# Ledger of designs, part 18: miniprotein binders against E3 ubiquitin-protein ligase makorin (MKRN)

Target 1, 323 residues: E3 ubiquitin-protein ligase makorin (MKRN), of Arabidopsis thaliana (Mouse-ear cress) (q6ids6)
Amino acid sequence: MSDRILCKFFVHGSCLKGENCEFSHDSKDPPNNVCTFYQKRICLYGSRCRYDHVRAASNLPLSSDSESLDRSISTTPSRHLQQQGDNNDGDKSSNVYCIHPREYPICSFAAAGDCPRGNQCPHMHGDLCNTCGKKCLHPFRPEEREEHTKECEKKQKHIEALKQSQDIECSVCLDRILSKATPGERKFGLLTECDHPFCIQCIRNWRSSAPVSGMDVNSTLRACPICRKLSYFVVPSVVWYSSPEEKKEIIDIYKAKLRSIDCKHFNFGNGNCPFGASCFYKHAYSDGHLEEVVLRHLGSQEGETVITDSIRLSEFLGGLQIF
Short names: E, the ipSAE of ESMFold2; O, the ipSAE of OpenDDE; V2, 0.75 times the mean of E and O plus 0.25 times the DockQ between their complexes.

## First folded at step 6 (miniprotein)

Design w3 (at its last look DockQ between E and O 0.31; V2 from the best seeds 0.00; counts 0 for: pae E 2.7 > 1.5, other shape alone 3.566 > 2.5)
Fold by ESMFold2, look of step 6:
Structure w3 (fold): chain B 323 residues (1-323), chain A 95 residues (1-95)
Amino acid sequence: as target 1 above (323 residues)
Amino acid sequence: SKVTIRVTVEGDPEELKRIARSLRFLARKLGLKVEVEIETDGETITVRVKGSPEEVAWFLLLLEILAKKYGAKVTVEINGKEISLEELLEEIEKR
């Protein structure tokens, strides 16, 4: 009255699972079928396989009978840990080449998101990644699973950041920064000391425009156009932040990239960098040792606005008060 | 003390609309420090900005950034005489 397949280990008196066995321990149930994985030379159970490993005369013994094995397929996902003793109880009569479970490839179509064969695919499908929805997690390569999970979550975090950044407008031109024509224009210019959003073009033009803007090698602090807070650097980013932690992460990634580049102002110890300890670039001497960085965090109470130095234009306009 | 500067912005009518929108936003953001009056017709923007010389200069530099972005020309009136803002800034730089 059951649709179960007879356990071959039970009939040989060697089933170690007892009442927990997924196969039938009723001798009236139909016997084991031929293992289609073995016929395709991909069975990884070896002597612990509950299906018959029948050697065919050629690579033709892939029979349609394997479609009647739906119940046996559901046994496959539980092959870890409980199977570590399987090799000792094999029937020893088989001349079998067995692929180590870690060496078996998964279906590249399923891993890419959609396998056209679906449940009829002859290749092993990976486990589902809940983050991206693709069957790309190899069941027996924990290193690859961990690596994918880490990279997939990073990718998803970036997608969410882009989504949250779509409506943010530049504080100067009011254009939506991510709606600009070219990828080079679709960047924010972050200021470390304030949270006003700018497109990279507007904030760089503000900080680099004419001498009246204060661009000078020895005067590197520049005020925010809106709040006047001084920042040493503009940090380019393709996403905006929702929290101070995200802002710090963006800044830290950018700093890390710049630390591999020798600072032109430090010039291997022969020059004076106006940024000092706040510089993002590498301060290395000619022999390669690094300048000692004195990291001194000023408190949050240093949020007061600092007015920039007298601008040449403001000096000119000030002359109008004489008339 | 305060100075009053009159400015005209000439350019493509669609870009002038964008410049005017941005100038009104900036005027509100800087409203404690400058007084800005903006008048538009289909062909020019006329701006009157009043404040300290430092704050007026600040506003004019932002206006120049917007004008360059949208290909508009900015003309400033100084003592009854007109000069382009670009030429004024170039002359100041030389000094």
Scores: ipSAE 0.330, ipTM 0.791, lowest interface PAE 2.6, mean pLDDT 70
Fold by OpenDDE base, look of step 6:
Structure w3 (fold): chain B 323 residues (1-323), chain A 95 residues (1-95)
Amino acid sequence: as target 1 above (323 residues)
Amino acid sequence: SKVTIRVTVEGDPEELKRIARSLRFLARKLGLKVEVEIETDGETITVRVKGSPEEVAWFLLLLEILAKKYGAKVTVEINGKEISLEELLEEIEKR
């Protein structure tokens, strides 16, 4: 049975040594779990190491060329100089600075993909990330592993969402939205109340069009061009969504972004915002204090205090000719 | 009552093909209670729209958005007379 350990680079299709590899290229051989630190005699974990403590067999061919060169080296009598060496036992406490394995950097080449030095790399290779296929997970920094895994999964999800978004056409102009000539137009205009895709330009042009005669201006401007469902705002997005949850996430991220932007109409308390506390923008004073949400009790004549938390921005836009 | 409107769209022949494709798609997908005929001679698109005032107006607004986007000129006719889209919308409301 070949005591050969499987080449970890062959498993990934990245073995540059080919047939000259010291490791097996048979997929039936045991995986290479060898401790590179133990091979370098710097493994601090000893028997508690999660890696196999195998020494590289120095297959130096012992060329047993016992050429008996009978060199009669003449015995020149070296004089016995009795130097009394003073035994100053200077305790050379070799402070072997044991660098903790946590402080070893991972190989940047292995973390980026493949390391050209393979097992002969002077640096530690990270563990394989299952999501990106790179040896970027630090073996002794669990926090960096968790951070990388979370960011890597988020990035892959975003790449998949972008791929699915490439085939989405605008319901008005029928252009593939992400394939538009002008880069600034390569955005979706998401509607909250329906799933009809629009390019940002077509939905803006719709919302700036003249009202249909006999329709409420507000209802027409906020209606979906396709299904007539009312959506009070348009969310610009570079991706289209695959689920209601992803749609909600896109909308909530956009709302959170708007809440970080100071309202130009509120103007740090020096202006009047027509939307009041229902504004999507930040109402902060010059001192950074937020506008207190005065719950306006609209006294209906019938004694139900309707807490108008949701004076829809729509109802205020009806009275404002914002040209 | 049903109204019948004729619209002529003039512009670049490749942009007109895009407008005509979009209009034919919209007519099928909007569930609009409009009858839409679209003729193309290469340099112009003739669109005949028949329906209720509201449904015709909704279709015309979409047509205007497409035309403005592609830099096409829109001419609207009712009863063989040229009329602005704005005046036509007012005349539709009065009927």
Scores: ipSAE 0.351, ipTM 0.783, lowest interface PAE 1.0, mean pLDDT 75
ESMFold2 (binder alone), look of step 6: mean pLDDT 75; pTM 0.690

Design w4 (at its last look DockQ between E and O 0.33; V2 from the best seeds 0.00; counts 0 for: pTM E .753 < .8, other shape alone 3.882 > 2.5)
Fold by OpenDDE base, look of step 6:
Structure w4 (fold): chain B 323 residues (1-323), chain A 94 residues (1-94)
Amino acid sequence: as target 1 above (323 residues)
Amino acid sequence: SKVTIRVTVEGDPEELKRIARSLRFLARKLGLKVEVEIETDGKTITVRVEGSPEEVAWFLMLLEILAKKYGAKVTVEIDGEKVSLDELIRRYEE
């Protein structure tokens, strides 16, 4: 087996030493897994290093050119200066600042993708993330690894959802919703009770249309244009869902966002919100305490808590630029 | 009772092709008997709708949304008379 270790810089076309390289430039030689930190005597991993702790043998050819230049350098007499060596053995405790492996930064190039220095990088490369293919996982920071994995999986799922959403057409205008000319119109209007896709503009126009005489305004305006199922709530989304669980997540995120917005009609307790405790918006007083949800059990005789949605959400939706 | 209405939609030829495609799709989804013809000038589409008063009215609301979106003009005719949507509905509630 060739005792020569392949130059990592040569493999990447970045060896500046050329023929003067201590490592092989033959592609048939074994890959250089040598720890550059161990060569510099600064490897903190010791026997746990994932790189080989080999020192480059300096095969400098001993050029045996023993040209006997007989330079008769005259023996000038060594004066015995008795320097009394005061052996002040000052114990230079070399504070080897053992930087903990956790404090070492990972290589930013390897974390972004490929490091141009490869395995000869003077920086620690992270471990491979299976989701993004990048060497971004810090070997000694489990918390950062977990955070990256969670965010990376979430981002990948969002990219896949966006890709699947590109071909979704509006059930009214038949436009591919994400391909609309106006960027503000590139949103889905999700209905809670059915899976018919609408662009935000078509579902808004439906909900703002004058109902035909003889139809209940609320039933017509809240009905799906296709299947007539009632959906009291329309969720604006930049993605279409592939599963009921993903639909629920989109709805719950939007509801949570609305709960963070102060209700203009409640007006910090100075107003009257028609929706009361069923309002999608935050009912907080000026001191920051929340309105106590007095569950008025309107005792219907049959024990079903009919939340009297008595107040036309339509009157409220007409006044709110919810969009 | 079944009602038959004739609707004329006037507008830009390319926008009318989009309206006609949407109306034919909506008719199939709603289970309505709808005929959509593009006139020879391409500036007019004729829509015949047959259904219950409620089904016809629901389809007309969708047609108006499409027409408004594309800046097209809608005219509704019953028995050869020009009728407003509101007047159409009043005649079938009696």
Scores: ipSAE 0.655, ipTM 0.894, lowest interface PAE 0.6, mean pLDDT 75
Fold by ESMFold2, look of step 6:
Structure w4 (fold): chain B 323 residues (1-323), chain A 94 residues (1-94)
Amino acid sequence: as target 1 above (323 residues)
Amino acid sequence: SKVTIRVTVEGDPEELKRIARSLRFLARKLGLKVEVEIETDGKTITVRVEGSPEEVAWFLMLLEILAKKYGAKVTVEIDGEKVSLDELIRRYEE
């Protein structure tokens, strides 16, 4: 019968089961490695199919109409593929038609990393992604391949950055930043103008300190506690960088995120932002148009600290809580 | 030109160990700008900071951050007198 697989022992004259054999003793039935979808004329995997493409029995007439597998089906994306087919040797389906190769699924088990049927799987296995080691790249969907490759490389880069960040300690509290208890605590506070690592809590607490009398607030609180370079913003990050290029990427991603948030100091044009055009937040007016950016400076906003020799001792202690 | 400030930090013993470790590290990082002596008896950290008023203030701001993080209380001593912030303000305003 057509749902049986040819018994190889029958073919070699070695089958001892006779009529009790689970396999076919009809030489017209397909061998175990013949593609059943091709026998039904619905396999469009082509040379990528893992089974042999053999037509049923050579005693059937063949048509030479190969144009039904046109290039326009394979190269042009189509939203609707409605075709008139025949049912002369297919299953019970009406309208037998060519299925676009993009519509064939890849094996979900192979795509997840392990297919229990291995090379005998009747489904198409995707191409191997060299980054994650999974057979998840659809041979006929280049947009999905590109998307996966980009996302997979980003994920791997992030994992490597986390591994490189494991032993980095805060310059104030000396805790390993990525060993802290909560996800909110497991963040670095990057300063744009220096490379001293801080946990986000310590650098934000520095920036929120009460000013000591006689010291300028901006030049003190906006300075790195260790090297005193001025950085106007603290950039949170779950990873540390190993190069200036990686640092720039972290900062640029954060800036882009903040551009979607309206600046509270700009207040839709009704307020005055102390950071002006250097602000990371969105400066949008009430009608939605953005504040025009005017180039003022291309360098750092570093400044000299102004220190008064006449600092009183009581002023000196004004910012420190004493009990 | 130079001031000497003595600070007492009191709190949970495990948190005091973390504070002391961090203060010794910061003292080395800032050491050419201030002189710092740190002593602990397990219940209290005593810190003597000597240097210019600006540099001593810088170190004490870092100490405040650590104390706040770990819930420790800080008492400042000026010229042998232990002074709270309110007392210091009152004394200055007079």
Scores: ipSAE 0.630, ipTM 0.824, lowest interface PAE 1.0, mean pLDDT 69
ESMFold2 (binder alone), look of step 6: mean pLDDT 72; pTM 0.642

## First folded at step 7 (miniprotein)

Design b0 (from r1 with R6V; at its last look DockQ between E and O 0.84; V2 from the best seeds 0.74)
Fold by ESMFold2, look of step 8:
Structure b0 (fold): chain B 323 residues (1-323), chain A 81 residues (1-81)
Amino acid sequence: as target 1 above (323 residues)
Amino acid sequence: SKVTIVVTVEGDPEELKRIARSLRFLARKLGLKVEVRIETDGKTITVRVEGSPEEVEWFRMLLEILAKKYGAEVTVEEIES
C-alpha cells in the first residue's frame, strides 16, 4: 500500500466516476504502465501491447484455465501486486499494478475517432465499430459492445430517416415540413390509419376546428382531411417513415411515452374512457393493476350466434338436440 | 343537392399566393369544383366552392386552417345554386 496511481480516464478527460473514482485525479501522481492482461496470460496484443509485459511472483499459475481463458478471466478477479515477479522479459517498471481485464480502460481519443498518438499510443485501443467507424468497442465488455452497436445503429438509422424526410410536403399547406423555422414546427403529424403527411400545425388545427351543425365532430375531426380514414391520435415525429415497420416503431415509441401517464378519462377505474382499448394512456386502477382487454361479442336478435375461444362447443349445442 | 359559397380572404400578398396554391391542390384532391382568383390589388383572394353541403363545409374548414396559418382574414357568404 503506497503511492496513489493516476487515473488514465481523468488524464484524458473521460472519467465518469468523478469523486467516486478509485484512482488519483492528481496529474502529478505516477501512471501504471504494466500490462495486467499479460500477468493473467490473456493479453491479446502480445508483443504489440502498449504496456510492459512483466510476470508477477506467484506459487500458482497466473491463469486458472488457458483452454477457457475468457471464462476464467471473467470469473477470476484481478489482484493488485505490490512487487514485480520474475519473468523472461526485461523489467521496465518497478511498480506492478494488476486489474481485471474488463476494468482496463480503452483510449478515449481512439474511441472518439482520432487518436493523436496513433501507433505510439501507450493505451489500449478498442475494436472498430463498423457502423460509426470509431475504435470504441472494449475487447472484454461484451455487454457494452452490444449496447453501443444497438445505439449506434439507431442513431445512423435516424440520420438516414432525416435525410429521406427533407423533401416531404404537408398535404394541406404544401410546405416542406422540415424547413420550418423552429424545432417544434419541424414535426410531422402521423396518422395511424393512413400515409398522408401533415405538418404538426396543420393536423392539430384541423383537430381543433369547429364543424357546422349537422356534421359529427368526432368522425370529422378524427378523419384524415384527404382520405377520411379515422385515426384517434396524432403521433408527432421529427422523421417520416419509408416502411410500415418504421411507422410502427415511431408509433410504439410514442405509445410508450404516453402509457406512463394516467388516463384522465379512465380515472383509476372510476371513469369511462371513450377510446377503450385504443387509448395510448395508462389504464391502471388505484392499486396499480392494469385494465384487461376483453373480447367484444355480439348478441343475437335474429338467430345470429357468436362463438369465441372461451365458449365450449357443448354449451353452444346444448340448446339443440341433433341426432 | 349542390350548394355554393363565396369566400373572401384578405392578407399579405405573398402568403395569399401560398394559400391559393394549396386551395387549388386540395380542390383537385377532393374532387371539388373550386375557382380561386387573386384580385388585382394582390391583397384579396376570392374563392368560389360548389358541391354537396358536406363537401363545401370540409373545404371551408381547410381554407380556414390555411388562412389562420398565414394570418389572413376570412369572410364567408353562402349563395344559391
Scores: ipSAE 0.683, ipTM 0.913, lowest interface PAE 0.8, mean pLDDT 72
Fold by OpenDDE base, look of step 8:
Structure b0 (fold): chain B 323 residues (1-323), chain A 81 residues (1-81)
Amino acid sequence: as target 1 above (323 residues)
Amino acid sequence: SKVTIVVTVEGDPEELKRIARSLRFLARKLGLKVEVRIETDGKTITVRVEGSPEEVEWFRMLLEILAKKYGAEVTVEEIES
């Protein structure tokens, strides 16, 4: 039995290759722990890969020793069963169930890439998706077309962003950030107020440095090592951005993620958070209700007490132009 | 006032070449007068930094991050004021 490794995408119902998958679609086969990136010599994870670094065995030519086992065909005799032809000309009105075109499945081979039967395929081929180049769009299911298009564009944008991110070097250590030996270090540390690229390790080390006496510690550690612009937080990202809009999206997703994490200092109301209502993390009690935002009077330099709702520390610190 | 610091960094010869490359890049980006010499043994680099007290300290902090990353030892030898 050829040890076919189970398709990871099949286990998740996401295998687009179907029967043309190089991996098993039998749920009894061992899970595909093989690193496909290592097989392609592009595994950045090295010995810390969660997947097995097995090289594809070179196809040794199977020597076809065709031993001609001459199995004698014993001719057992044809019993003539008499067909009594009852000619009941019952007008079988073949109810040609006109299956609506919407109910016809598209060819899985054409949807995966190329159909080997081409125009002689008995199955309906989907329309071409301009993003993935596959005939995967159902001609008569607009909902499935829209869903595929949305997912396909999102996947393609992510692949392009990853490709553009490969050549980005850290402004401190000059390593290509996505090519670092340690997988956990293959993250950008995005600064909000400038576009200087840092690996997550170098920018964390900067923010954990101890300046000598006489420097403002807070301003120094929050400053960009290159341009001195202040950024109150560092956003960890696996991709670098190509536009200000994409940068904003990465930051907003990260802020939303922090807002979903319970504050360890608030501790469901049993602790005291030094940031109060301005915390990046969730201040919820054990029953799930949120801490009531006590309106803080923030003195503007102009003496106007802006009664602000919960200006999160991120918004407050973003509005503090420290002149 | 301008200050000059002399910093010695000791470590693996290949890691010191990486540190020296980064330090020379940072010096150019920061507009700082920095000299980086790899000593004849290849196991030591001498770094001379001239600038304001703030600029010198800023560069020293970057040097410490690089040295720590590559497992190199840092000694501040002289502060000329």
Scores: ipSAE 0.739, ipTM 0.941, lowest interface PAE 0.5, mean pLDDT 77
Fold by ESMFold2-Fast, scan of step 7:
Structure b0 (fold): chain B 323 residues (1-323), chain A 81 residues (1-81)
Amino acid sequence: as target 1 above (323 residues)
Amino acid sequence: SKVTIVVTVEGDPEELKRIARSLRFLARKLGLKVEVRIETDGKTITVRVEGSPEEVEWFRMLLEILAKKYGAEVTVEEIES
């Protein structure tokens, strides 16, 4: 079943499952404290475990488990033990290959945070990660150490961002966004062109409103409810930002996600997308090639040249039919 | 020209207090002439909005979002000058 383990996608701000997520979206729950493949007897990256029998036979306290099972057939007279020992002695009397320290597994308990056996543990303990406080860094695998350190620092930064975001209120409903009743409601809706905070529901409801005749529906609904600056997309986020760089990172991650999804308005070239060049979704034709982006260049009535933003070909061709 | 609407919002007393707080905040932030009154029964809010047609419609849209969120019923009536 699902452990009370912090969702890794939520930690990176990319989980969209909300209350239906199998993992925790509470920043207080621990990230990835699951036992290693050695304890679960699952070999994910090493099907050639020539040395696994040495680790299992000499380093696992299997006798402790046998005592609890009541089914230990310990009726091995010395003569039958000698016959079984002869098979094992065949491996023992041959050259026992020296196991390289890099190939030895680290203790699962120490890697999870605390080993009850301490210095009496038969397994090698990893080095301390100063970010998570666990002895999870393998002394002889520098690549794995570096990878863990980078990921661990990213997770800690996101947890800190969650803490900093706790007091932010929606500009429409005035609720603290991350304190809302349901997990699906505990999201910000970021606008690209301003820094007014909204909960995802309030800004989406604004975008789906029905203004009366006389207002430009598209410009009205895509304007910020407070400052009226236009932003075509609402970017969902589980954290707020403290810098323009952090805001850009949140937006870029969301853009990357949407650019893998075909735009329904563009409809493989058969439709016209109202967002044009500002669309975050993928504009691909049925043969798979991407829509070309063109720069639109217009002259002012006074002869001053006005350069518009780059536009998509579908938007450009739609305009030409009006003349 | 100026337009005036009167909006009646009916619902749960506790939710109406939240709506009234949000409407007063939005009126101040948008610089709009808005009067928000919670009636003595605690079950009705009367909102008077005065401004340009665009300003009044903008505020009405925000009011309807809040009403829908808190399960309140909205009735809009236009007043002639």
Scores: ipSAE 0.668, ipTM 0.915, lowest interface PAE 0.9, mean pLDDT 71
ESMFold2 (binder alone), look of step 8: mean pLDDT 77; pTM 0.697
ESMFold2, look of step 10: ipSAE 0.668; ipTM 0.909
ESMFold2 (binder alone), look of step 10: mean pLDDT 77; pTM 0.702
OpenDDE base, look of step 10: ipSAE 0.739; ipTM 0.942

Design i1
Fold by ESMFold2-Fast, scan of step 7:
Structure i1 (fold): chain B 323 residues (1-323), chain A 84 residues (1-84)
Amino acid sequence: as target 1 above (323 residues)
Amino acid sequence: SKVTIVVTVEGDPEELKRIARSLRFLARKLEKDGLKVEVRIETDGKTITVRVEGSPEEVEWFRMLLEILAKKYGAEVTVEEIES
């Protein structure tokens, strides 16, 4: 019976729209029984909403003309429209029991790219994300919008990096690294100190090689096979880099992962790690405290830039005891 | 001190073509990056013969790269040192 809101102008005998009125001219229809969020296409409860979901375009012809003889005075004042005065975003005329749109979920189909219901959808469609092209940004949750924008930008940057990396060949086997048969093989092995590309398999095979007696195994195997620059760690990556900043991001993410794992060479202070301050693994003593790191500056005699090394305190003190 | 090794690589003929291509590319690339070895590569379709001359360290460097390539493509490597 009551899927329309009573017209206030009709109640006062001043409605000029007659049968074209957007609201009910039947005095039996309740006032303020309409969900204003639905009328503005922002109510996400659909058929579960407490209030009537009616559109102004759904004109109802004037029905029963029964005179409502005075239903006697009400002594209860209208307190339900208490002015909140806080943030007057939208009309407060209609519904103290409707949940704020901030708590409504967005349409999952529109958020995935395309809603089959289009503009007829009863659910709120998110705002367009310019990065992914999907209507996935919640209009009333700015923190979620910021989080999505940040994540979406990272995801698109990753997709661009994958596309840019497609032509990178391994310096040893000459295969296009990202075109290998298995996902496990579609990885680069980055060296920190040079930019020569290797697939993870070739650089790991180099690191596990057995050089003839008389060669320094550690310096040989930790050197780049092409340029001989020392890099103590092979950093696995599913993408290559286009800038030093991108390379640093890849390395830093991997370092953060390894910093949670105890170093086998340091062995809680009972061993000596050959990588010192350059070690990506966690150097912690058996009581849990971390090894103290000391920065060392190395000079160049022919006007070259000063080389700065990080060293472990244990290494520094050991060296100072040798007179 | 200069040393010479002769490396014989045996395996599938199609894989040997890939190995030979990679070895020729590596020889040129390493020369540009300062590795002072002389590399001569010959193939008869069934074997690759690689002659490497240089300092002991530099010759061993190239041999290690060759071994990695051979292992990747399932080829067998035989190394013979020639007095030099």
Scores: ipSAE 0.581, ipTM 0.876, lowest interface PAE 1.3, mean pLDDT 71

Design i2
Fold by ESMFold2-Fast, scan of step 7:
Structure i2 (fold): chain B 323 residues (1-323), chain A 84 residues (1-84)
Amino acid sequence: as target 1 above (323 residues)
Amino acid sequence: SKVTIVVTVEGDPEELKRIARSLRFLARELLKKGLKVEVRIETDGKTITVRVEGSPEEVEWFRMLLEILAKKYGAEVTVEEIES
């Protein structure tokens, strides 16, 4: 039933198999399948693994059972014939340490969503995760329960965003953005100052256009092709948003990624960045201290802000650092 | 001032259908947003002919969008400015 399990790589915008994928690209299908190889500690794919890596508890950590080289000189032979049960009550004492329930492994089939043995299964079934619908929560490991719940809720929020984004068309080419042929094409290009949807290719092509009518290149190419509102950065995203808060989250994640990368155009104080204080890249001098943030506001037309610089936006965008 | 351009788009017939659809949509949406450009789009299945009339800035805005669409769908664009 793997063809009815949501593709992990499609969820992250990274699946290269398209219609030939053995997993579903329909956001309505269940999102997880448990990696049995990881549970057996033989999975070689790590983060590339298509199945979920769910940890199973050890029955007992055998952390220090080293056999002594010195054995006791007195071996007491225990033969069934020589062991007499003159014990009046028949009590049995155990010399085995009791395994705490925390160390008992959960059933991998129940953790994957469906155990064919049901209530007759000899293995412990986890508690139901309300987000993914699988019995994958260990009853006696609260740390693992909290970790799974947090990641599962994050994953479900992303799946819901993908579902809400499926029918969004690019304002230029009118293609449904998430239905495009390659992963690189299945991305939105968000503008910070308006909500017009564009696929990443169309908005980047706009930003790279060369006007010939004597238009101001900086203001023209920074403007939305439809509404003319100025946005200095194109924010790539594999999902669209349904609220200003969701939009801010997408933008902030992208800003955080770029903030760790030295701005090529600022060039440690020796160059000019056309975005100034609005730049998402790191503006640091050669000694490591950060540029003092001073935003200069130069005129506005129909509510739009114009910031002039010596470098052309098309030249800047053609050289933007990615990954 | 007023400028008129005639744009000829040549390419694969199936891709030209996509280009024509997008151009008609863009002409309508830009007019709704106050772009005062007059656009006439004609096609014979092998070629799209687009006449664009307006201010230099507005005509250039539409031409840039047309160029993006043509490049995306592998079509060749020829632009001619005509006397209005």
Scores: ipSAE 0.635, ipTM 0.900, lowest interface PAE 1.1, mean pLDDT 73

